# VHH binders against Putative asparagine synthetase [glutamine-hydrolyzing] 2: the designs that were tried, part 7

Target 1, 228 residues: Putative asparagine synthetase [glutamine-hydrolyzing] 2, of Methanocaldococcus jannaschii (q58456r2to229)
Amino acid sequence: CGINGIIRFGKEVIKEEINKMNKAIKHRGPDDEGIFIYNFKNYSIGLGHVRLAILDLSEKGHQPMGYNVDEDKIIYRDDELDRADIIIVYNGEIYNYLELKEKFNLETETGTDTEVILKLYNKLGFDCVKEFNGMWAFCIFDKKKGLIFCSRDRLGVKPFYYYWDGNEFIFSSELKGILAVKEINKKENINKDAVELYFALGFIPSPYSIYKNTFKLEARQNLIFDLD

## First folded at step 20 (VHH)

Design k58 (from k54 with S100L S101A F102W)
Fold by ESMFold2, fold request of step 24:
Structure k58 (fold): chain B 228 residues (1-228), chain A 118 residues (1-118)
Amino acid sequence: as target 1 above (228 residues)
Amino acid sequence: QVQLVETGGGLVQPGGSLRLSCAASGFTFSDYAMGWARQVPGKGLEWVSYIISDSETYYQDSVKGRFTISRDNAKSTVYLQMNSLKPEDTAVYYCAKDALAWESEDYWGQGTQVTVSS
């Protein structure tokens, strides 16, 4: 599976941008893809997902996945996501999701670990990640609270790259997802300090990448945007 | 489509010199950083040198002072001048576009063999 997203302050996000990002990482999830767009007063959000569904072919595993809190309903159809309060794109596996379902008395309808993440986030907020045993990279858009919550597993198994320049936040499971909508790889965008570190150490230390304004989310790291 | 063609390899005595060339096509050459990597027998692929501009060049420690990377944007060509060659420089040398760590799907060539032996 793979995830993509754009959070922009001052310009709308259009579906074709997320389409380009999903196409760029399609090899990660050739079986299914989804898109969510939300253009609001002070910010705009696009989320994308590509899914490998070899074992589980149900439509209930489709992402982006939404949760309408008041109705206690999961939304997994792109054209109905506007009704969700909380929306997630997620790549990973939460090994203990069935134990968490029992521990917190969660009423679930899809049988997915994705749904458990959504409902436990609603119940515990950012602390939900303390309960997870697994591998993950995800982004949650919490519409009512006006925030973006991104997280990466404790070992950093699932990838999460992001670009931030003060005007837009763009993330993807792979750098080529970002490259589909932002030209970050021309020579003037090379992070010369990262190049020097690479030749001194044999690797580029996290959170840096070879490109300016482009980073790896670290293992065990959360990132929160307050959208207002 | 991106194409990279390396030339200039061969057999050379220790202390000798070789000049590798990489002809590039299929992209706006002057917009991108370029580099040379090598595959030493029995070891992994390693970056040797990287060039952003004529004044912005980088080298691994083992080749500093002996190797010089340069580029000719008018000819869409990157070069590696290799002086004072040692047997440990024996490898297949690859020209590469853009990223240092092979984290992207950018194109790279078939490589050119450099053999340094008595």
Scores: ipSAE 0.392, ipTM 0.793, lowest interface PAE 2.5, mean pLDDT 87
Fold by OpenDDE, fold request of step 24:
Structure k58 (fold): chain B 228 residues (1-228), chain A 118 residues (1-118)
Amino acid sequence: as target 1 above (228 residues)
Amino acid sequence: QVQLVETGGGLVQPGGSLRLSCAASGFTFSDYAMGWARQVPGKGLEWVSYIISDSETYYQDSVKGRFTISRDNAKSTVYLQMNSLKPEDTAVYYCAKDALAWESEDYWGQGTQVTVSS
């Protein structure tokens, strides 16, 4: 699986941008894809997901996944995500999702760990990640609160790249997903510090990436954006 | 289509020199950083040198002072001058486009064999 997203101020995100990102990382999930676009007065959001079906290709595993809190319903279809209060794109596995369901008395309809993430976030907020045992990279759009919540697992197993220039936040499971929509002069935007680090260490450590304004979310790190 | 073609490899004695060339096509050469990586059989691919511009070159510690990377944008070619070669430098050398550390789309040539042996 792979996740994509754009949070932008001053310019609307269009479906084609997310589509381009999804296509760029399609190899991570050739079985299904989803797109969510939300244009608000102050910001625009796009979320994308490419899916690798491990068991079966069911609508229950489709992402982005939405949660309507008032109706206590999971929303599967992209064209119905406008009814959701919380929307997630998620790559990973929460090993203890069944235990968490019981511990917090969550009623679920999909049987997925994704649903457990959504509902536990609704219940515990950002602290939900403290309960998770597993591998994950996800982005949650809390429509009601007007915030973005991104998280990466404790070991940094699932990748999470992002671009930030003070105006737009673009994230993807792979750097090529970001580059699919963010045009930059690659030569001029090489992060020289990152290059030096590579030749010193044998790898580019988080949070750095090969290009300027591009980063890797560190293990155990969360990003929270107040959109208001 | 991106294409990279390495040449200049061969058999040399320790202390000898080789000059590798990589002819690039299928993209705007001057807009991208280039580099050289090498792979020993049974081992992983490692970056040897990286060039952004004439004044922005980077090297693996093991080759510093011996190898020099350069580029000719007019010819869409990147070079690797290898001096004072050691047996440990024996590997297949690959020309690479763009991003370092496999973080983006990487393009490689077919490679050229460099063998340093007495």
Scores: ipSAE 0.801, ipTM 0.927, lowest interface PAE 0.6, mean pLDDT 94
Fold by OpenDDE, fold request of step 24:
Structure k58 (fold): chain B 228 residues (1-228), chain A 118 residues (1-118)
Amino acid sequence: as target 1 above (228 residues)
Amino acid sequence: QVQLVETGGGLVQPGGSLRLSCAASGFTFSDYAMGWARQVPGKGLEWVSYIISDSETYYQDSVKGRFTISRDNAKSTVYLQMNSLKPEDTAVYYCAKDALAWESEDYWGQGTQVTVSS
């Protein structure tokens, strides 16, 4: 699986952009894809997901996944995500999702760990990640609160790249996803410190990446954007 | 489409020298950093050198002082001068187009074999 997204101020996100991002990382999930676009007064959001079906391909595993809190319903279809209060794109596995369901008395309809994440976020807010045992990278759009909540697991197993320039936040499971919609002069934007680190360590450590304004979310780190 | 063609590999004795060349095409060469990586069978790909400009070169510690990377933008070519070669330098050497952050077939050449043996 792979996740993509764009949060932009002052310019609308279009479906085609998310589609390009999804295509760029399609190898991570060739079986299904989803797109969510939300245009508000002062910001625009696009979320994308590519899915790898391990067992069966059903709508219950489709992402982005929405949660309508008032109706206590999971939204499966992209064209119905406007009814959701909380929307998530998620890559990973929460090992203890069944235990959490019991612990917090969650009623679920999909049987997925994704639903557990959504409902537990609704219940606990950002602290929900403290309960998770597993590997994950996700982005939640809380429409009611006007918030973006991104999270990466404690060990940084699942990848989370993002671009930020003060006006536009673009994230993806792979750098290719970001570069699919963000054109940069690569040579001019090489992070020389990152290069030095690479040759010193054998890898570019988080939060750095090879390019300026492009980062990797650190393990155990959350990003919260107040959109209002 | 991006094409990278490596040449200059071969068999040399320890202490010998080789000069690798990589002819690049299909993109504006001067707009990209270039590099060399090597792979020993059964081992992972490792970067040995990286060049942004003549004044901005980087090297793996194991090759510092022995290898020199350079580029000729007019010829769209990147070079790797390898001196004081050691048996442990034996590998397939690949030219790469700004692929430090990730490995992609599209950004690598076919490779050239370098064998250092007595």
Scores: ipSAE 0.791, ipTM 0.923, lowest interface PAE 0.6, mean pLDDT 94
Fold by OpenDDE, look of step 21:
Structure k58 (fold): chain B 228 residues (1-228), chain A 118 residues (1-118)
Amino acid sequence: as target 1 above (228 residues)
Amino acid sequence: QVQLVETGGGLVQPGGSLRLSCAASGFTFSDYAMGWARQVPGKGLEWVSYIISDSETYYQDSVKGRFTISRDNAKSTVYLQMNSLKPEDTAVYYCAKDALAWESEDYWGQGTQVTVSS
């Protein structure tokens, strides 16, 4: 699976952009893809997901996944996501999702850990990640609160790249996803510190990436954007 | 499509020199950093050198002072001057287009064999 997203101020995100991102990381999930676009007064959001269907190709596993809080219903059709209060794109596995369901008395309809994430977020907010055992990278758009909540697991197993320049936030499971929509001069924007670190360590450590304004979300870290 | 063609490899004695060349095509050469990596059979890929510009070059510690990376944007070519070669430098050397960002076969050449042996 792979996740993609664009949060932009002042310019609308179009479906084609998310489609480009999805295509760039399609190898991560060739079986299904989803796109959500939301245009608000001062910001525009696009979320994308590519799915690797290991067990089933049912709609219940489709992402982005939405949660309508008032109706207590999961929305997993792209054309109905406008009805959702909370929308998530998620890559990972929450190992204890069944235990969490019981612990917090969550009613679930899809049987997915994704649903548990959504509902637990609704209940506990950002602290929901403290309850999770597993590997994950996800982005939640809380429409009601007007915020973006991104999270990466404690060990950084699932990748989460993002671009931020003060006006546009672009994230993807792979750098390729970001670069599919963000044109960067790939020579002038090389992060020299990152290069030095690479030759010193054999890898570029988080939060750095090879390009300026491009980062890896650190393990166990959350990223919150207030969109208002 | 991106094409990278390495040349200049061969057999040399310890202390000898080789100059590798990589002819690049299919992209705007000057807009990308270039690099060299090497691989010994059965071992992982090891980055050797990376070049952004003439003044911005990077090297693995094991080759510092011996290897020099350079580029000619007009010729869309990156070079690796290898001096004072050692047996441990024996490997297949690959040219790479900005491969530090991600490793993909699309950004690598076929490689050129360098053998350092007495």
Scores: ipSAE 0.769, ipTM 0.914, lowest interface PAE 0.6, mean pLDDT 93
Fold by ESMFold2, look of step 21:
Structure k58 (fold): chain B 228 residues (1-228), chain A 118 residues (1-118)
Amino acid sequence: as target 1 above (228 residues)
Amino acid sequence: QVQLVETGGGLVQPGGSLRLSCAASGFTFSDYAMGWARQVPGKGLEWVSYIISDSETYYQDSVKGRFTISRDNAKSTVYLQMNSLKPEDTAVYYCAKDALAWESEDYWGQGTQVTVSS
């Protein structure tokens, strides 16, 4: 699976931008894809997902996935996501999700670990990741609280790259996803210190990449945007 | 759409010289950094040299002082002048757009063989 997203202040995100990002990383998830767009006052959000449907071939595993808290209802169809309070794009596997369902008495309807993440986030907030045993990279948009919550597993198994310049935050499972919508690779954007380090060490140390304003989210790291 | 074509490889004796050329098309050449990588037999792929501008060039330690990277933006061409060649320089040499990126085959050429022996 693969995840993509754009959070932009001052200009709208359009569906075709997320579509370009999904196409750029389609090899990660040839079976299914989804897009969510949300425009509000001073910010705009697009989320994208491509899915390799190994555990559940049904539409109930579709992402982006939403949760309507008041109705206790999971939303897994793109055209119904406007009713969700919390929306996630997620790549990974939470090995203990059935144990967590029982431990926290969760009522579930989709049979997915994705749903368990959403409901535990609603119950525990950012601390939900302390309960997870698995591999993950995800982005949660919490509409009512006006925030974006991104997280990567403790070993850094699932990838998460992002670009941030103060005006827009763009993330993808692969740099190719970001390149689909942002020309980060022109010569003026080369991080010359990273080039020097590469030739000295044979690699570029995290969190940096060869491009300015472009990073890897580190293992065990969370990133939170307050949209308000 | 990006196309990179390497030429100038061949067989040379130790101590000899070769000049590799890479003709680029399908993008605005002057907007991007360029580089050379090589695949040494029995080893992985390694970056040899990288050029942002005429005054901003970078080299792997083992080739410093022997190899010189340059570019001609008017001809959309990057060069690698290889002097004082050693048997360890034997490899397939690839030019690459945006050096240090391994994202797709469209970012590098098909390569040119350099063999240093005798």
Scores: ipSAE 0.438, ipTM 0.803, lowest interface PAE 2.2, mean pLDDT 88

Design k58 (from k54 with S100L S101A F102W)
Fold by ESMFold2, fold request of step 24:
Structure k58 (fold): chain B 228 residues (1-228), chain A 118 residues (1-118)
Amino acid sequence: as target 1 above (228 residues)
Amino acid sequence: QVQLVETGGGLVQPGGSLRLSCAASGFTFSDYAMGWARQVPGKGLEWVSYIISDSETYYQDSVKGRFTISRDNAKSTVYLQMNSLKPEDTAVYYCAKDALAWESEDYWGQGTQVTVSS
C-alpha cells in the first residue's frame, strides 16, 4: 500500500494532481486506489491511496477512509467522503487492533485496523499512537479541529516522505510520489552540505536532508499541522 | 525512459588505470547530478563519486586522489578516471542519476566490471 497527499494554502488542489501521485506509486498497490479532495477558503487538501488487496474483495478496506463522528459511521467510498469529520490515509498493520477494540469497547463495522485507528484517534487524540503495536505511516485530516496529524511507527518500517516550503506540504510513501507534482531533484535543489556529510560519514545525519525542503518523517515521529 | 550505459571496464594490473564512461539518455542531462556506485563482492553497493557540476565533485575517502569524476553535458556523458587501482577496487561499477538512484533500479545503469588483479 501507499499514501499520498497535498496540503496547500492559497491555491486549490485538483484531483489530477493526486491521480498523478497515485500513478507514480501504483506498484505499491495495483489493486485499488482512492482520492479525496477538499478545497476550503483558507486551505486545500488532497489525499490519495493505493491498495494491495489480497483475497479480500470487500470494499470496506478502501481508502481514504472517513469517520462521521455524530453518526458513528465509517465511510469508505470516495464519493461519500464529504460527510466525514475525520479522514485517514494509512499504510501499515496494527497487530493489536483486536485487543484495542475490546479495551476501548469500540463499535466497529469494517473489520479493518484502519477503522480502529480512526476511532481511537477520535477518542484519545494524538495519544492514540501510544496504544498501537505495529507498523504504520498515516495522515489524518481532522476537519472539525482544522488539523493534519501524521505519524510513523516506532521502528520506521513504513515510509513517509514530505516536502514543505511554507506554502505547501506534500507527502508520499515514496519520493516518486512527490516528484509527480513537484520537481525536487534537479541539481539546484541538492543540499551540498548533506552530500559532503554523506561522503565523509557514509550517511546523511539529522538534521540534514539531501534535497532542499524535502524530508522523511523519522521513526517514532509525529507531525501536527495546524491549518489555522 | 532513462537509460544509462556504462563502458570502459576490464582487467587491469594493480597500479594501473581505467576510464569509465556512461552514456545517458531519456532526460535533460545537464539538469541533474550524476554519480558512480560500485558493488564490491560480498559488501553490497556503495557510492564512489558524485558530480553536480565541474566544480562540485565528491569522493569516498578510499578513492580520493586516485579517481576523478567529470561530465560532458554536450555529449550527455559522465566519466570516472580511475588511477592507481588496487585489488580492493574490484567491483561492478554502476552509473547513477542523482540521489534518487537508491530509491529505484530505474535510475541505475547495467554496470561494467572492473577487475584489479596481478
Scores: ipSAE 0.471, ipTM 0.815, lowest interface PAE 2.0, mean pLDDT 88
Fold by OpenDDE, fold request of step 24:
Structure k58 (fold): chain B 228 residues (1-228), chain A 118 residues (1-118)
Amino acid sequence: as target 1 above (228 residues)
Amino acid sequence: QVQLVETGGGLVQPGGSLRLSCAASGFTFSDYAMGWARQVPGKGLEWVSYIISDSETYYQDSVKGRFTISRDNAKSTVYLQMNSLKPEDTAVYYCAKDALAWESEDYWGQGTQVTVSS
C-alpha cells in the first residue's frame, strides 16, 4: 500500500495531481486506488491511496476511508467522502486493533484496523497513536476541526516522505510520489547536508531527504497542521 | 529515454588504476547530480562517489584519496578515476543519475566490471 496527499493554500488541488502521485507509487498497490479531493475557502486537500490486497479485495478496505461521526458510519466510496467528518489514508498494520476495539468498546462495521484508527482518533484524538501497536504511516483529515494529523510508527517502519515549503504540504510513501507533482530543479535543490550524512553514515537519516524542503517523518513522530 | 552507458572497467593489479566513464543521454545532464555506485556479488549497492559540481564532490570513506569523480557537462559524461586500486574495490560499478540513497527515481546503467586481483 501507499499513501499520497497534498495540502495547499491558495490553489486548488485537482484530482489529476493525486492521480499522478498514485501512479508514481502504483507498484506499492496495484489492486485498488482511491482519491479524495476537498476544496475549502482557504485550503485545498487531496488524498490518495494505492492498495495491495493480500487477503481480500473488498470495498471495506478501500481508501481513503471516511468516517461520519454523527451517523457512525464508514464511508467507502470516493464520491461519498464529502459526507465524512474524518478521512484517512493509511499504510500499515495495527497488530492490536482487535484488542483496542474491545478496550475502547468500539463498534466496527468493516473489520479493518483502519476503521479502528478512525474511531479511536475520534475518541482519543492525537493520543490514539499511543495505543497502537504496529507499523503505520497515515494522514488523517479532520474536517470538523480543520486539521491534518500525520503519524509514523515508533520504529519508522512505514515510510512517510513529505515536502514543505511554507505554502504546500505534499506527502507520499515514496519520494517519487512527491516528485510526480512537485517540479524541482533537482541539482539546485540537493541537500548537501544530506549528502554528507549519507557518506558519513551510509544512509540519509530522518528527518532529512536528498532534496531541500523534502523530509522523512521521524519514527514516532506526528505532524499536526491546523488548517484554519 | 534516459540512458547511462558505463565503460572503462577491466582487470587490474592491486595498486593499478582505471578510469570509468559514463555517457549519459535522454536528459539535461547539467541539471542533475551524478554518481557512481558499486555492487559486490551477494551484497547491496553502495554509493562510491557523488558529484553535483566540480566543487561539490563526495566520496565514500573507503575510496577517499584514491578515487576522483568528475563530470563534463558538454559531453554529458561523468568519470571516476580510480587510483591505488585494492582487491576490495572489485565490483560492478554503476553510473547513476541523481538517485543518491535510493530515495528517488533510480536510473542506472548496465554497469562495468572492475576486478582488482594479483
Scores: ipSAE 0.796, ipTM 0.926, lowest interface PAE 0.6, mean pLDDT 94
Fold by ESMFold2, fold request of step 24:
Structure k58 (fold): chain B 228 residues (1-228), chain A 118 residues (1-118)
Amino acid sequence: as target 1 above (228 residues)
Amino acid sequence: QVQLVETGGGLVQPGGSLRLSCAASGFTFSDYAMGWARQVPGKGLEWVSYIISDSETYYQDSVKGRFTISRDNAKSTVYLQMNSLKPEDTAVYYCAKDALAWESEDYWGQGTQVTVSS
């Protein structure tokens, strides 16, 4: 599976942009894809997901996945996501999700670990990740709190790249996803310090990538945007 | 659309020299950094050299002083001059466009074999 997203503070996000990002990483999830767009007065959000169906065969595993808190309903159809209070795009596996369901007495309807993430986030906030045993990269948009919450598992198994220049935050499971909507790979954008580090060490240390303004979210790291 | 074609490989004796060339097409060559990587048998791919501009070149420690990367933007070609060759330099050498090659082999050429032996 793969995740994509754009958060902007002065320009709308259009569905075509997220569609380009999904196409760029389609090899990660050739069987299903989804898109969410939310353009608000002072910020705009697009989220994208590509899915390998053999991992989550039910239509109820479709992403982006939303949760309407007041109705206690999971939303997994793109054209119904405007009713959700909390929306996630997620790549991973939470090994202990059934144990967490019992521990916190969660009423669930989809049988997915994705739903457990959404409901525990609603219950525990950012601390929900302390409960997870698994591998993950996700982005949660919380409409009511006006925030974006991104997280990566403690071992850094699932990838999360992002671009941030002060005006827009663009993330993807792969740098190719970012490149689909932001021209980050011209020679002017090469981070020369990262090149030097690669030739000295044999790798580029996290959080850095070879491109300016682009980073890997580190293992165990959370990133929170206050949209207000 | 992007094409990278390596030439200039072959068999040489230790201490000899070879010049690799990579003809590039399908993109605006002068806008992108270029590099050379190699596949040593039984090991993964490793970057050998990287060039952003004539004054911004980088080399793996094991080839510093022996290899020189250069580019000719008018011919859309990147070169690797390899001097004082050692048996350890035996590998398939690949030309690479920009830094996405760190993440995907989609940005590599077909490769050219360099063999250094008596």
Scores: ipSAE 0.354, ipTM 0.764, lowest interface PAE 3.0, mean pLDDT 88

## First folded at step 22 (VHH)

Design k67 (from k55 with L100W)
Fold by OpenDDE, look of step 23:
Structure k67 (fold): chain B 228 residues (1-228), chain A 118 residues (1-118)
Amino acid sequence: as target 1 above (228 residues)
Amino acid sequence: QVQLVETGGGLVQPGGSLRLSCAASGFTFSDYAMGWARQVPGKGLEWVSYIISDSETYYQDSVKGRFTISRDNAKSTVYLQMNSLKPEDTAVYYCAKDAWSFESEDYWGQGTQVTVSS
């Protein structure tokens, strides 16, 4: 699976941009893809997901996934996501999702760990990640609160790349996803420090990435954007 | 279509020299950093050197002082001058573009075999 997204101020995100990102990381999930676009007064959001369905290709596993809090309903169809209060794109596995369901008395309809994430976020807010055991990278758009919540697991198993320049936030499971929509001069925008680190260590440590304004979310790190 | 064609590999004795070339096409060469990587059979790919410009070059520690990367933007070619070669340098050498992701490399050539043996 792979996740993609764009949060932009002052310019609308178009579906084609998310399509390009999804295509760039299609190898991570060739079986299904989803897109969500939301345009507000001062910001625009696009979320994308590509899915590798090993066991089930049912709609219940489709992402982005939405949660309508008032109706207590999960929305897993793209054309209905406008009804959702909370929307997530998620790559990972929450190992203890059944235990969490019991612990917090969650009623679920899909049987997915994704649903548990959505509902537990609604209940506990950002602290929901403290309850998770597993591997994850996800982005949640809380429409009611007007915020973005991104999270990466404690060991940094699932990848999460992002671009941030003060006005545009672009994220993807792979750097290629970001570069599919963000045109940069790759020579001029190389992070020299990152290169040096790579040669010194054999890898680029978080939070750095190879290009300027591009980063890797650190293990156990959360990103919160207040959009209002 | 992006193409990378490596040449210049061969068999040399320890202490010998080789100069690898990579002819690039299908993209604006001058806008990208170029690099060389190498792979020993049965082992993973390791980066050897990167070049952004003549004043901006990077090397793996194991090849510092022995290898020199350079580029000719007019010819869309990147070079790797390998001096004081050691048996440990034996590998297939690849020219690479945008190979910064650990998930996948964007573009690689067919590679050129370098063998250092007495």
Scores: ipSAE 0.057, ipTM 0.521, lowest interface PAE 2.9, mean pLDDT 90
Fold by ESMFold2, look of step 23:
Structure k67 (fold): chain B 228 residues (1-228), chain A 118 residues (1-118)
Amino acid sequence: as target 1 above (228 residues)
Amino acid sequence: QVQLVETGGGLVQPGGSLRLSCAASGFTFSDYAMGWARQVPGKGLEWVSYIISDSETYYQDSVKGRFTISRDNAKSTVYLQMNSLKPEDTAVYYCAKDAWSFESEDYWGQGTQVTVSS
C-alpha cells in the first residue's frame, strides 16, 4: 500500500494533484485507489491511497477511510467522505488490533485494523500510537479539532517522505509521489550537506535527505499540524 | 520521456583508462544533478560519483584521484574519466538522474560493462 497527501495553507488542493501522486506510486497498490479533498477557508487538504489487496478486494478496506463520530459510522467510499469527522490514509499492519478491540470495547463494522486506528485515535488522541504493536505510516485529518496527525512505526518499517516549506506540506510513501506535484529535484534544491555525508559515510543520516525542505519522517516520530 | 544512454565501457588491463559517456534526453539537462553508480558482481548498487555543477563534484573514496566526473550541458552529456583502473572497479556502470534511492522507478541508463582484467 501507499499513501499520499497535500496540506496547503494559501491555495486549494485539486483532485488531479492527488491523482498524479497516486499514479506515481501505483506499483505499491495496483488493486484499488482513493482520493479525499477538503477545502476550508484557511487551508486545503488532499489525501490519496493506493492499495494492494492479495486476498480479496473488499470495499470495507478502501481508503481514505473516515469515521463519523456522532453516528458511530465508518465511511469507506470516496463520495461519502464529506460526512466523516476523522479521515485516515494508512499503510501498515497493526498486529494486536483484535486485542485492542477487546481492551477498549470497540464496536467495529469493517474487520480492518484501519478502523481500530481511527476509533482509538478518537478515544486516546495522539497517545493511541502507544497501544499499537505493528508497522505503520499514516496521516489522520481530524476535521473537528482542525489538525493533521502523522505517525511512523517504532522501527521505521513503513516509509513516509515529506516536503515542508512553511506554505505546504506534501507527503508520500515514496519521493516519486512528491515529485509528481513538486519539482524538488532540480539542482538548486540539492542538499549539498547530504551529498557530502553520503560520500563520507555511505548513507544519508537523519535529519538529512537529498533534497532541501524534504525529509523522511523518522522511526517513532510524529508530526502534528494545527490547521487553525 | 527521460532517456540515458551509456557508452565507453569495455575490457581494459589494470592501470588502464576508460572514458564513459552518458547522453541524456527528455528533460532540461542543465537543471539537474547527475551521477554514476556501479553494480559490482554479487553486490548491490553503489554511488561512484555525483555532479551538481562544474565546480561541485563528489566521489566515493575508493575512486578519488583516479576518476573525474564532468558534464557538457550544451551536449546534454555527463562523463566519467576513469584512470588507473583496478580489478575492483569491474562493474556495470550506470548513469543516473536524481537516483539516490535504488528503487525501480529511478531514471537509469541501460548500463555499460567495465571489466578490468588481464
Scores: ipSAE 0.351, ipTM 0.756, lowest interface PAE 3.0, mean pLDDT 87

